# VH-VL binders against Large ribosomal subunit protein uL10m (mRpL10), part 211

Target 1, 224 residues: Large ribosomal subunit protein uL10m (mRpL10), of Drosophila melanogaster (Fruit fly) (q9vpl3)
Amino acid sequence: RGKINIQRPKAPHYERARVVAVTQPKYPELPKAKSCFKTRAERTQQQQENPYNEIIAREVRNWLDHSRLVAFFHLSSITADDIFRVRVQLHKQNLHLKSYGSKIIEQAVKNTRYEAIVPLFHSNHCIVFSPDPEKTAALLRIVRRVPQMVLLGGIVEETMLSRNQLVAYAQMPGLHAVQAQLVQTLSQAPGHLIQQLQAHQNSFVQVLDVHAKNQMNEETPKST
Below, E stands for the ipSAE of ESMFold2; O stands for the ipSAE of OpenDDE; V2 stands for 0.75 times the mean of E and O plus 0.25 times the DockQ between their complexes.

## First folded at step 13 (VH-VL)

Design gm17 (from gm1 with light chain S36N; framework fv_anetumab; at its last look DockQ between E and O 0.03; V2 from the best seeds 0.00; counts 0 for: pae E 11.2 > 2, placed apart)
Fold by ESMFold2, look of step 13:
Structure gm17 (fold): chain C 224 residues (1-224), chain A 119 residues (1-119), chain B 111 residues (1-111)
Amino acid sequence: as target 1 above (224 residues)
Amino acid sequence: QVELVQSGAEVKKPGESLKISCKGSGYSFTEYWIGWVRQAPGKGLEWMGIIDPSDSYTRYSPSFQGQVTISADKSISTAYLQWSSLKASDTAMYYCARQWDYSFPLDYWGQGTLVTVSS
Amino acid sequence: DIALTQPASVSGSPGQSITISCTGTSSDVGSHNYVNWYQQHPGKAPKLMIYDNSKRPSGVSNRFSGSKSGNTASLTISGLQAEDEADYYCSSYDSSSTWVVFGGGTKLTVL
């Protein structure tokens, strides 16, 4: 006869549901094809409630405004256990893994400089936020072990970066040393400032060009 | 330039403890991992394990798990390889090398530390 | 299963091209495993010559090239020179095992 449906978990708290859904015990009946953060019921209810969408959109705006590092990923099918492990690894590095519907993202970035990011969210995705742009290298190290997460690009210090630019940024030693050197130079005549910015810009462009190549086969000078 | 400088050669007796060092310079020490490689006299290379200095995450080859301790002090850009009780079979050259993580090549190597364990 | 097999020695005359092989099981040398190659002169630390199957680091001669086919990776040295006489090691890893393994090494002798 009709028993209590044990496949549907007890309803978690809305704000805690995104965190609790990550920590939920694995049941055989839990959907494996769902988005990486939310239960099916929460996503359906969120789509039906326009005031709830605005609350979540404000959350996205707050993350965007307070994060110096934002990275966008396409997310292939991944088990709940695997994405939970990744979320924990990222959290240890002050990296916060989130996912939102495209309409919520569109509402969150409307009339902002970030409107160009909306097309990234038409497919299954996730976003990593962090106040620490220095954690870009740690992010890429963790995600390298997660082939289901494919880097699309990001935002560093309010600057949009392509995938290749973000990878190059992560590999730059002493970016903060360059910024400190720039501050020291700003105490000098304007001509010195222009000269130093051009030198660092040229170095940065060369790094990006190397990492934009497929397969990265031409890193060494010919010595023979 | 990237440089890894290891501590000097060691002559020890069986049962003694030992800690050898590897100091990295010319790069952001916490953005790369440090791997350790053993080479017994006249033998090939053996990867022992690796450490992420940023959070002290450590991974060992199964052959060396429980045999040595890998550690790092990021404040002085230094990684360590340590034995609590040396054996004569620990006589070897030990190299440190930089890796982006365990799945990347060992792109820069230290000069090596010769450890000799004999009565 | 996570073992890499290299020939113990290889010989060539100056100017020849030679190839050193590195063979593993399908789980050791496959689509997810990158093979790297190191050169070691006697008494010196190893030097990375080829990474990710076929890429050369800055400062390595274009006489050195790498390839991978099936379960076998290959290091090819064209225009063999006396200074190429050294030991050569391949290495690999895979996603199911989170550690690195080296091949046994190949002594290259330049005749």
Scores: ipSAE 0.006, ipTM 0.460, lowest interface PAE 11.2, mean pLDDT 75
Fold by OpenDDE, look of step 13:
Parts: sequence; structure tokens; C-alpha cells
Structure gm17 (fold): chain C 224 residues (1-224), chain A 119 residues (1-119), chain B 111 residues (1-111)
Amino acid sequence: as target 1 above (224 residues)
Amino acid sequence: QVELVQSGAEVKKPGESLKISCKGSGYSFTEYWIGWVRQAPGKGLEWMGIIDPSDSYTRYSPSFQGQVTISADKSISTAYLQWSSLKASDTAMYYCARQWDYSFPLDYWGQGTLVTVSS
Amino acid sequence: DIALTQPASVSGSPGQSITISCTGTSSDVGSHNYVNWYQQHPGKAPKLMIYDNSKRPSGVSNRFSGSKSGNTASLTISGLQAEDEADYYCSSYDSSSTWVVFGGGTKLTVL
């Protein structure tokens, strides 16, 4: 009685093997998750054709068009909680923190005056929008305390500024303050002119007075 | 003109406390931060930390966290670096420098303070 | 650990152009990490020579220029002069680690 070798079962008879081979259920190949094998190019193309991206792009454009202050930041790994805190702080100042994909930004600014900002969006980024350019200082004060946010530049009053220019702008007295100073300076100008004009007149009068006094003193007979 | 002036050279023994100073002038002291940089003899530059003088917000490099204390007195436009207990390994040149924030350059530097710790 | 790598030393003759490289890890010298360059003469404090990859502070000679490509920043000194002999350090802020990093420094010798 041949020891049934359970470890190496004898190959079935040729006929049986044929039947088994033909009757073996063909299991459909597990669909290769197409998503895992999409080339970078395919992923990029698919993102461009998404109607949703167009909607978001339009939103971005609207923000750009209605904002007098726009600041661009690189955003490194940050917790959701930290971002939320920053958002709240910014919101209190009427500053709106948004994050968009680079492709969306590219689509949004294509053929617009904002096209120059595209090179700033190579990685994770966020944008802060404000209708008030006077909030630049407040914005920078807040974001400086967020180590994960790196200032890249901005747009103020439709002018693109480097990060250094933006900092410089924030350090300048507000437009209204400058205007007020200008008005004050201008208002003082007539006074100075008048003073200068009067100074010459006053000097002349003083000289005349001295002359008159001297003449009076000469005419006063020494009453012996 | 922007200038940072640091306190003079210090010679100390291990275990002693030390506080060195950096006084800023020629700019609004509270608008910029002050960074501290260590340079051991014959070695490179090491960023230690930074302080916002406006409210004394501080951040340290991990290597220096708990090892030193950075502080500032905005009323006299002065930043400080202090040790509670000096070690021989603290022997180095220490520089303060102006920095607008973390990502901005150290644009103006103090002359440096040499700290020598020897038994 | 975030590290910026510089050559230990470079040398050049007067009038030549030399380049010092600063290479970071992929995480350190990303497209948005600004690289700064400092010059340090013996016994003196460092001086900012280039900031934000390629910008030159006021008062710095136009012989100094900076560039960045990929993970490598470069400081180029044209028309090398004897006074350029110094140590040069690159630096960058890593927003991921949230601290400033310096390179190991490069000693420039003018021959």
C-alpha cells in the first residue's frame, strides 16, 4: 500500500489533468487599480478637464478681481488645527485665507494680468485676500507667527510686489496718513510764506522805527 | 544706519550664569526680530533661535531648546542671550542679527560676543 | 536632519570666476526655500551677500551673484579679488522643520 505522500501528490492521469485544466474557473484578472498607474501626464490632463476646476478657477478670479490686497504664501506641513487658528485670526481682520491647487491657479489666471503669479505656485500654497490694502501690516503680523507659512509676494492695489516690497509697503505710513501729512504740509506752506513775507516787512518796520527814534532823539534839545 | 552692538567678551567658569546683550539702533526695534547665532572656534555658524521683541515671542532651534534663554527689552531696544549654567562646550562666538521673520535673511549682524568657559 | 552641503574649500586666481555650491536635501532646498549667502572674514561678523537666492543687498559688489536650480544654490564671484578671501556660508529656512539652517561653510582662497 504505497504511502500517500501528502507533500508531493502524484500528478493526476493525463486525461484527468486535461479535464481539470479545461474546467478550471478562469477568474477575471483583478482590475488593476487604474488610479495607481496613472502617469503624471494623465493625472494632469484629467484635472484640467474637470468642470469643477473651472468653477473653482472662476472663484479664484473673482477673489483676485475684488481684492486690493493679495498675499501668496508657501505652506508647509501644518496641522488642520493650526490652519484653522490662523484662519480665525485672519478672518477677524477681514482677511480671507484660501488654498488652491497650482493647476487651478494656472487656469484661473490664464490670459489675465495675474499670469505672472503662476511661477509662485510650484508646491503647496495658500493665498490671503483682502479688500483693504491697509491690512497689509496686520496680515504680516499674523503670518510671521506661523512658521509653516512663507511669504512669497503679493499684489497691492493691482501692483505685484516681491516679498521684500510687501514688507516695505507694510512699514510705510498708510495712504491716508501720508495724505494727511501732505495736507498738513501744504496747509503750513502758506503760513510759512506769510511769515517770510512778514519777516521782511517787520524787519523794515523795525529799521524805520529805529531811524525814527534816532531822529527824535536828535531833535530833543538838550534842555540845559 | 542700522546697527547692532553686542556686549563685550566674557570669561567664565563652568556652572556660572551669563547674560549677554545685543542693542539695536537705526531702525524700529519692534518691527524686526533678533536671531542669535553661535560659532564655535574654527567651526561654522549655528542658528540658535529668534525673538520678536514686540511681545518677546521666542523660538529655539532644537539643539538649543532648554539650553539657553533668549529675551528682549524693547524699551531699550536690547535683546539678550543667557545661560543658567555654562559648560565648557559653550565656548564660542555669539552673534545677534536682525531678521524680519524666519524666512528672511539675517541682514545686519552684531560684532559678536566671545564667551570663553574654562575651568 | 536638514543639512546644506557646501564644498569645504574652493580656490581661484585673481580675475577668475568661481562658484560655490550649496546643496540641500529635497526637503530643504525646495522651490520655495530661499537661500541666503554670507561672507565672513577672519575675526569678523558674517555679512549678507545674497538673499532670496539671487538678490543683492545694497553695498554689495555686483561681482557677487546668486542662483538656484533645483536643490542646489550657487554663489558666483566674478573677477576674483584678494579681498574676497573669506568663509562663505549658505543658509536657508526650512518651513517643515521651522528653523534656519546654515551650510558647513566654504573657505575661499585667492591664489
Scores: ipSAE 0.848, ipTM 0.926, lowest interface PAE 0.6, mean pLDDT 87
ESMFold2 (binder alone), look of step 13: mean pLDDT 91; pTM 0.935

Design gm3 (from gm1 with light chain D94N S96G; framework fv_anetumab; at its last look DockQ between E and O 0.02; V2 from the best seeds 0.00; counts 0 for: pae E 8.4 > 2, placed apart)
Fold by ESMFold2, look of step 13:
Structure gm3 (fold): chain C 224 residues (1-224), chain A 119 residues (1-119), chain B 111 residues (1-111)
Amino acid sequence: as target 1 above (224 residues)
Amino acid sequence: QVELVQSGAEVKKPGESLKISCKGSGYSFTEYWIGWVRQAPGKGLEWMGIIDPSDSYTRYSPSFQGQVTISADKSISTAYLQWSSLKASDTAMYYCARQWDYSFPLDYWGQGTLVTVSS
Amino acid sequence: DIALTQPASVSGSPGQSITISCTGTSSDVGSHNYVSWYQQHPGKAPKLMIYDNSKRPSGVSNRFSGSKSGNTASLTISGLQAEDEADYYCSSYNSGSTWVVFGGGTKLTVL
C-alpha cells in the first residue's frame, strides 16, 4: 500500500470542465415502448435506425471534416479523474479527446475514404481531433506519460499515417517554414520557383524517408 | 529569458504564519505548472507539490499533504507557498521550479527563499 | 516508501569519466518512468542537466550523458573538469503514486 491512488485527486476550481470528460454519449437513449405484443407499426418503429446514433455520427463527421489532425488510440483501463486530467491538458493545446462506439464510427464514415479506420474501433479506444496539425508534437509529448493511451495512427491534412509516420511527422523540423517557403516561391519568377520547389520537395521527402527508415530499423552495422 | 524570482529570506518564530512567492516571467505563465522543492540545511531535495496556475489544480507529495498550501494568482504570474503555523522543522531553503505538468522535469528554478524558524 | 538510491560520493581526476547511479523499483525507475538529473553547486539552485533519461537541455555540455537500464539510471560525465564538482540528484515521476521523487544526492569531488 505504498502507492497513492491516482483515481482520487482534488477536482479543479472550474466544475464546468468536467462536462468535457470522455464519457459518451451526452444524450440518453430513447425509451422503448413497453408492450408484450407487436403490431406492424411497432415492428417498423423498432427497425428504424436509432436517431441518437445519427446525431452522434453527424458529430463525428463534423470533427473529421474540420480537423487537420486526427489521432487514434487504444485506451486501456483508466480512471475517470485521470482521463479528465489528460483531457484538460490536451484541451490547452486545442486537442479534443473523444470516444465513440464502433457502430457510430461505421455510420459516420460509411461511403467515405475513411472506411478503413473502422477496425481500429472494435476495442476500447479514444480519438484526438484538432484543427492544428502543428500540435502533433504537443499531443505526443502529453500522451508519452499516459501509458493507458496507445497510439495506433492518425490522419494529417487528409492523409492517413501509420503510428511511425505520425511520430516522424511530429519531429519534422521547419514544416511550417517549408510550407511558407513554397507559398513565397510561387510568387517569384518562374525559374527561381522551379528550383526552390524541387529543393524543398526533395528535402521534405528525404526527411520523411530517413525518419521512416530509422523507425523500422533502429540498429545499423557500422563500417570503418 | 525564462525567470522565476522568489521573495526574500524570512526569519520567523514557531506558530507564525508565512506566505512566500514565486513570480514567473519570459514565458506564458499559465502554460506551465509551478512546483515547490524543500532543501533542509545540509540535506537533499524534496519535492513538495505543484500547481497548475490556469485553474489552480494542485498535487502534493504525501509527506506535505495537509502541511502547506500551494496557490497561484495568474493575473500577476505568481505562485505561493503558505504555512498556517510554522514549526522549527520548517527551517529550510524553498525553491520554486517550472514543470510542464507533474510528470515532467523541473527545467527552470527560482533562486530560493531561505526560511528560518527559531524560538 | 519510494526511494531512489544514489552513492553518497564519487570522485575522479581531471580528464577521467565517472558514472553516478540511481537505483529504484520498477514503479519509480522502470520502463514507464522518465529520469532527470540535476546539478547543484554550493549555495546555488539546482540546474537540469538530463531529462527523459538521456536528453540534454540547450546549453548543457555533451560531456554529460544519461542512460537507463532496468531499474537503474546512470549519469556519465566524461572529460571531468574542476567545475563539475557539485552535488548531483536524480529524480523520477512515480506513475503509481502521482508525485516526483528525488534521490538522496551524490557529491562529486574532482581530485
Scores: ipSAE 0.008, ipTM 0.526, lowest interface PAE 8.4, mean pLDDT 76
Fold by OpenDDE, look of step 13:
Structure gm3 (fold): chain C 224 residues (1-224), chain A 119 residues (1-119), chain B 111 residues (1-111)
Amino acid sequence: as target 1 above (224 residues)
Amino acid sequence: QVELVQSGAEVKKPGESLKISCKGSGYSFTEYWIGWVRQAPGKGLEWMGIIDPSDSYTRYSPSFQGQVTISADKSISTAYLQWSSLKASDTAMYYCARQWDYSFPLDYWGQGTLVTVSS
Amino acid sequence: DIALTQPASVSGSPGQSITISCTGTSSDVGSHNYVSWYQQHPGKAPKLMIYDNSKRPSGVSNRFSGSKSGNTASLTISGLQAEDEADYYCSSYNSGSTWVVFGGGTKLTVL
């Protein structure tokens, strides 16, 4: 009985080989995960309009439409605890901190007056909304102390402002303060005019009085 | 006009304490922060830290944390940089500069204070 | 130490245009942050020349311009003059580390 060469096994009998060939399980080729080879562009295009995204986009629009103050921030790596603290501080001032994905923002502002904000959302961002533009100073005071938040710009009274303009705006006296100052100035104007008019008259009267006194003194005969 | 005026040059020995000053004028001192920048002889600029004069909130670069103390007196619109114990390696020009926050530029600079620490 | 990378030196002739580069990371020079440029003459304090990547403060010559692309910021000086000979520093806030960083500085020589 010839030594079974384990290194070169004799080919099975033709019939056996045929049976083995037919009975070999054909394993389906593992579907090459087409997803691994999709370009970033293809991945972005196939994002099926998630009904949920539409709802969120509508929410964003609603915030934008009802806010008189909107500020945009880059948000770097921040802990949940830190962001919560900031949120609480802002909330105390009726400032609402929200975070949305860039795609949601794009969808939300598409074909709106806010479309210009899209370039600001290239990374992690957050938005602060407020119905009160007078809270700009308060907002900036709070966020300045958050090193993970970088001011990018904002919208105040439907006007888009750069970060520098927003800072400048915050430093301006409030509209009411300006109005109050105007009213004060206007209220003082008549008084000043009257004072100036009276000052000339008073001066004239004083000069006349002095003249009259001098004349009277000249007419008083030195009673020797 | 916005101006930052720093205290004069200092010559000290190792181990001595030092406090230099930066006085701001021409703007609301409490609305802006003050940053400090070190420049060793023949070297580049190094950001040291920053202070909010309104409440003396401070932040330091890691390299300077515990090495210096930044303070401010808002009543006289002055910021300070101080050392408890100077080293020869502290020899440098020190600048104060106005900065609105961390991400804003240093828009106005003091003239600098030269600190020389030698045996 | 986190630092921005600048060329050590650049040179140009009067009237030429030169560019100084400043390379950082996504945490500093990256698209979400702002780059500033400072000019420093010998024995003088630095002066802000460009802020927010491309904006000029009042009083700064229009010969100075700034740009940023990706993680690289650039300062361009057109119509080079003798007075432009100085050290130039770029700066940015590093949002990752949460402190301000400077470049190593570039010495500009006007030939």
Scores: ipSAE 0.851, ipTM 0.931, lowest interface PAE 0.6, mean pLDDT 88
ESMFold2 (binder alone), look of step 13: mean pLDDT 90; pTM 0.930

Design gm5 (from gm1 with light chain V100F; framework fv_anetumab; at its last look DockQ between E and O 0.02; V2 from the best seeds 0.00; counts 0 for: pae E 8.3 > 2, placed apart)
Fold by ESMFold2, look of step 13:
Structure gm5 (fold): chain C 224 residues (1-224), chain A 119 residues (1-119), chain B 111 residues (1-111)
Amino acid sequence: as target 1 above (224 residues)
Amino acid sequence: QVELVQSGAEVKKPGESLKISCKGSGYSFTEYWIGWVRQAPGKGLEWMGIIDPSDSYTRYSPSFQGQVTISADKSISTAYLQWSSLKASDTAMYYCARQWDYSFPLDYWGQGTLVTVSS
Amino acid sequence: DIALTQPASVSGSPGQSITISCTGTSSDVGSHNYVSWYQQHPGKAPKLMIYDNSKRPSGVSNRFSGSKSGNTASLTISGLQAEDEADYYCSSYDSSSTWFVFGGGTKLTVL
C-alpha cells in the first residue's frame, strides 16, 4: 500500500505528466470565433462605423502587399474547437487565418487591382495569408480535411487564381514555369475567375440556406 | 533525404523500464509528427500513437493509452517511446514513422527496434 | 469498435492482376475517410504504396493502384511479379474517432 506510493509512485507520476501536458504552452489565445468571423447568423450585420476602420484596412493592405499567397474561403458552420485546431495546423505552416468585414475589405482594396474580390466577402468567409507561396500544397492538404472551409480561389505572386488554378499550381514542380504560364492564361480571360468565384459562392449560400432551414425545422420538437 | 534512425535492439526483464529513440534527419523535424507502430513476432501492425514535436501534443490509440509514454526533444530531432514497467507481452518490433499529422499516412519509416522481454 | 477486415491471404500468377480488399464501417472507410496501403517484405519496415485512397507516392510503380467504393477500399496490383510477394496492410483514419487503424494484413503469394 504505502510502500507503492513511497517506493514507486507510478500512478501519481502519470497523473503529474498528464497535468503538465494540459498546462503546456500553446499557441496564442485564439480570438472568439464568432467575434472574429462572420457566421450565417450574422448574414446582414454590417460593421458599424469604427473610428479605426482605416487602421484595420491598413492591416489588410499590409497582409495583401506582403503575402505571396492569399486564399479565399467560404466558411460554413464550424465549432470553435474545430476552427482552433485548423488555425493551429495552419500556423505551423506559416499560414495565417483571418476574417474581416466586407466594408473593411472594400476600403483596403479601393483603387487597387484587387477591387474585384469584394463581392466574395458578402457571405461568411475567411482568408489565409502567407509569405510562402510554396506552402500552397500544405494549405490545400489541411483544408481538404475541413469540409466547412470551401476554397473559392486565391492570389499567388500578385496573380489571381481560380480554385482549379490554385490546385494545379500547388501540384506543379517549378514555380517560374507555372508563373509564366499562369500570367499568359489570366491575360486572356480576366473575367472568368470572378464569374467562377461568384457562381461557387452563390451555390454554397443556397446549400447553406437549405441546410440551416432543415436544422431549424428539426430543432423544434413536436408537442404531444 | 528523409531518414529515421532508431536505437538498437533491447533485451530486458519484466518490470524494467525502457526508453527507445527515433532520430529524424533530412527534413524540418517540427513540420511533421512522429507515429509509433508495434508489430509482435509474426503478427500485424498496430498503431500506438503519435506526437507533434513542435509542442509535444500527443494522441494515443485506446489500446495503448496509459501503457506507454510518447515524448520528443525537438532540439536534437528525436522522439521517444517509454515504458515504466515492461511485460513479456511487450516483446515486439517497434517502428517510428513520419506523419504530416494524425490523419495522414506514415510516409517514411525507421528501421525498427526489437524489444525482447524475458526472464 | 473500429476494425478493418482484409483477407488473410491472396495468390496470383506472374503477369496477372490481383485485388486486395479492405472493408470497414462507414466511420472507417466512408466517404470522408482516407485509406492508405503499405507493403512489408519479411524482416523489413513497411513501405507506403498508396495514400488518399488512390494516390501513389513518387517512386512507387504504376502497377499499384487504389480505389474506394462505399465501405470497401481496394489495392490492385497489375502485372504481378515475384518481388510483389509480401504482406499488405490497409489503414484508415476516422475523423469521428481521432485515431489511426491498420487492417489485419494480407499475405500475397506469387505462384
Scores: ipSAE 0.015, ipTM 0.505, lowest interface PAE 8.3, mean pLDDT 76
Fold by OpenDDE, look of step 13:
Structure gm5 (fold): chain C 224 residues (1-224), chain A 119 residues (1-119), chain B 111 residues (1-111)
Amino acid sequence: as target 1 above (224 residues)
Amino acid sequence: QVELVQSGAEVKKPGESLKISCKGSGYSFTEYWIGWVRQAPGKGLEWMGIIDPSDSYTRYSPSFQGQVTISADKSISTAYLQWSSLKASDTAMYYCARQWDYSFPLDYWGQGTLVTVSS
Amino acid sequence: DIALTQPASVSGSPGQSITISCTGTSSDVGSHNYVSWYQQHPGKAPKLMIYDNSKRPSGVSNRFSGSKSGNTASLTISGLQAEDEADYYCSSYDSSSTWFVFGGGTKLTVL
């Protein structure tokens, strides 16, 4: 009985080989995960066609339209717990922290007055919305303590501000305070005018009195 | 005008404690933070840390964590940098500078305090 | 660790334009990292020359300009003058590490 060469098995008989060849299960080619080969263009197109993105974009527009204060931040790697804490802190001040994808933002602001903000959204970002522009100082106070949040700029009263302008704005007295000061200043103006007018009159009267006194003294005959 | 004035040059021995000061003027001291920067002789600038004078919130660079203490007294618009035990390697010029937050530039600088530690 | 790399030295003749580069690691000098530039004369405190990549503080000569492209920031000094001879440092905040960092500095020599 010839030693079965396990290293080079004898080719099966022709008939057996044919049967084996025909009976070999054809395994379907594993579907190449189409997801791994999607071109950047295909990925971008698919994201644009998602009805869900349109809904979110509409939401973003609504926030923008109803907010008098909008601040844009770069958001670095932050823990869920940390961002939650920040959100709570902001919420206590009626500040609303939201995060949206760059594509959603682009879609949301397309053909709007806010289109200029698109270049700010190149990476992970978050937006803070507020109906009250007077909360700018409060907002900045809170976010300064979050090292992972970098101020990029904002919109206040429909005006786009750089980060430096936003800081400057926060440092200004509130509009109402300024108005109050203006009113106070204006209210004091008549008083000052009156005082100045009176001062001249008083000085004139004093001069006249002195003159009168001098005349009286000259008319008093020295009864020596 | 915004100005930061630092305390004078110090000559110390290893093991001694030291506290140097930086006094701010010409702005609201509590609205801006104070950063400290070290510059060893002939070397570059090194950011050490920062303090919010409003509540003395502090953050240190990893290289300086535990090595120095940054503090502030807002009542006198002064920030401090202190060592509990000086080393020869602490010999350097130290600058304080105004910084609005972590991501903003150091816009106004003190004149620097030279610290010399020699045996 | 975030590192900003600068050339050790650059030189130019009076009236020339020179550029100093500051290159961060891909993670550090992202589109959202603001770069600042400081000038330091010997024995003096640093002075802020450029902030937010390209903005000049009040009192800084318009000969100084900043730009940023990708992970490289550039300081350009036009019409080089003898007084421009100094050390120049770039700086940036890394939001990922949460540290403020300086470049290694560049010595500018006016020939």
Scores: ipSAE 0.849, ipTM 0.927, lowest interface PAE 0.6, mean pLDDT 87
ESMFold2 (binder alone), look of step 13: mean pLDDT 91; pTM 0.938

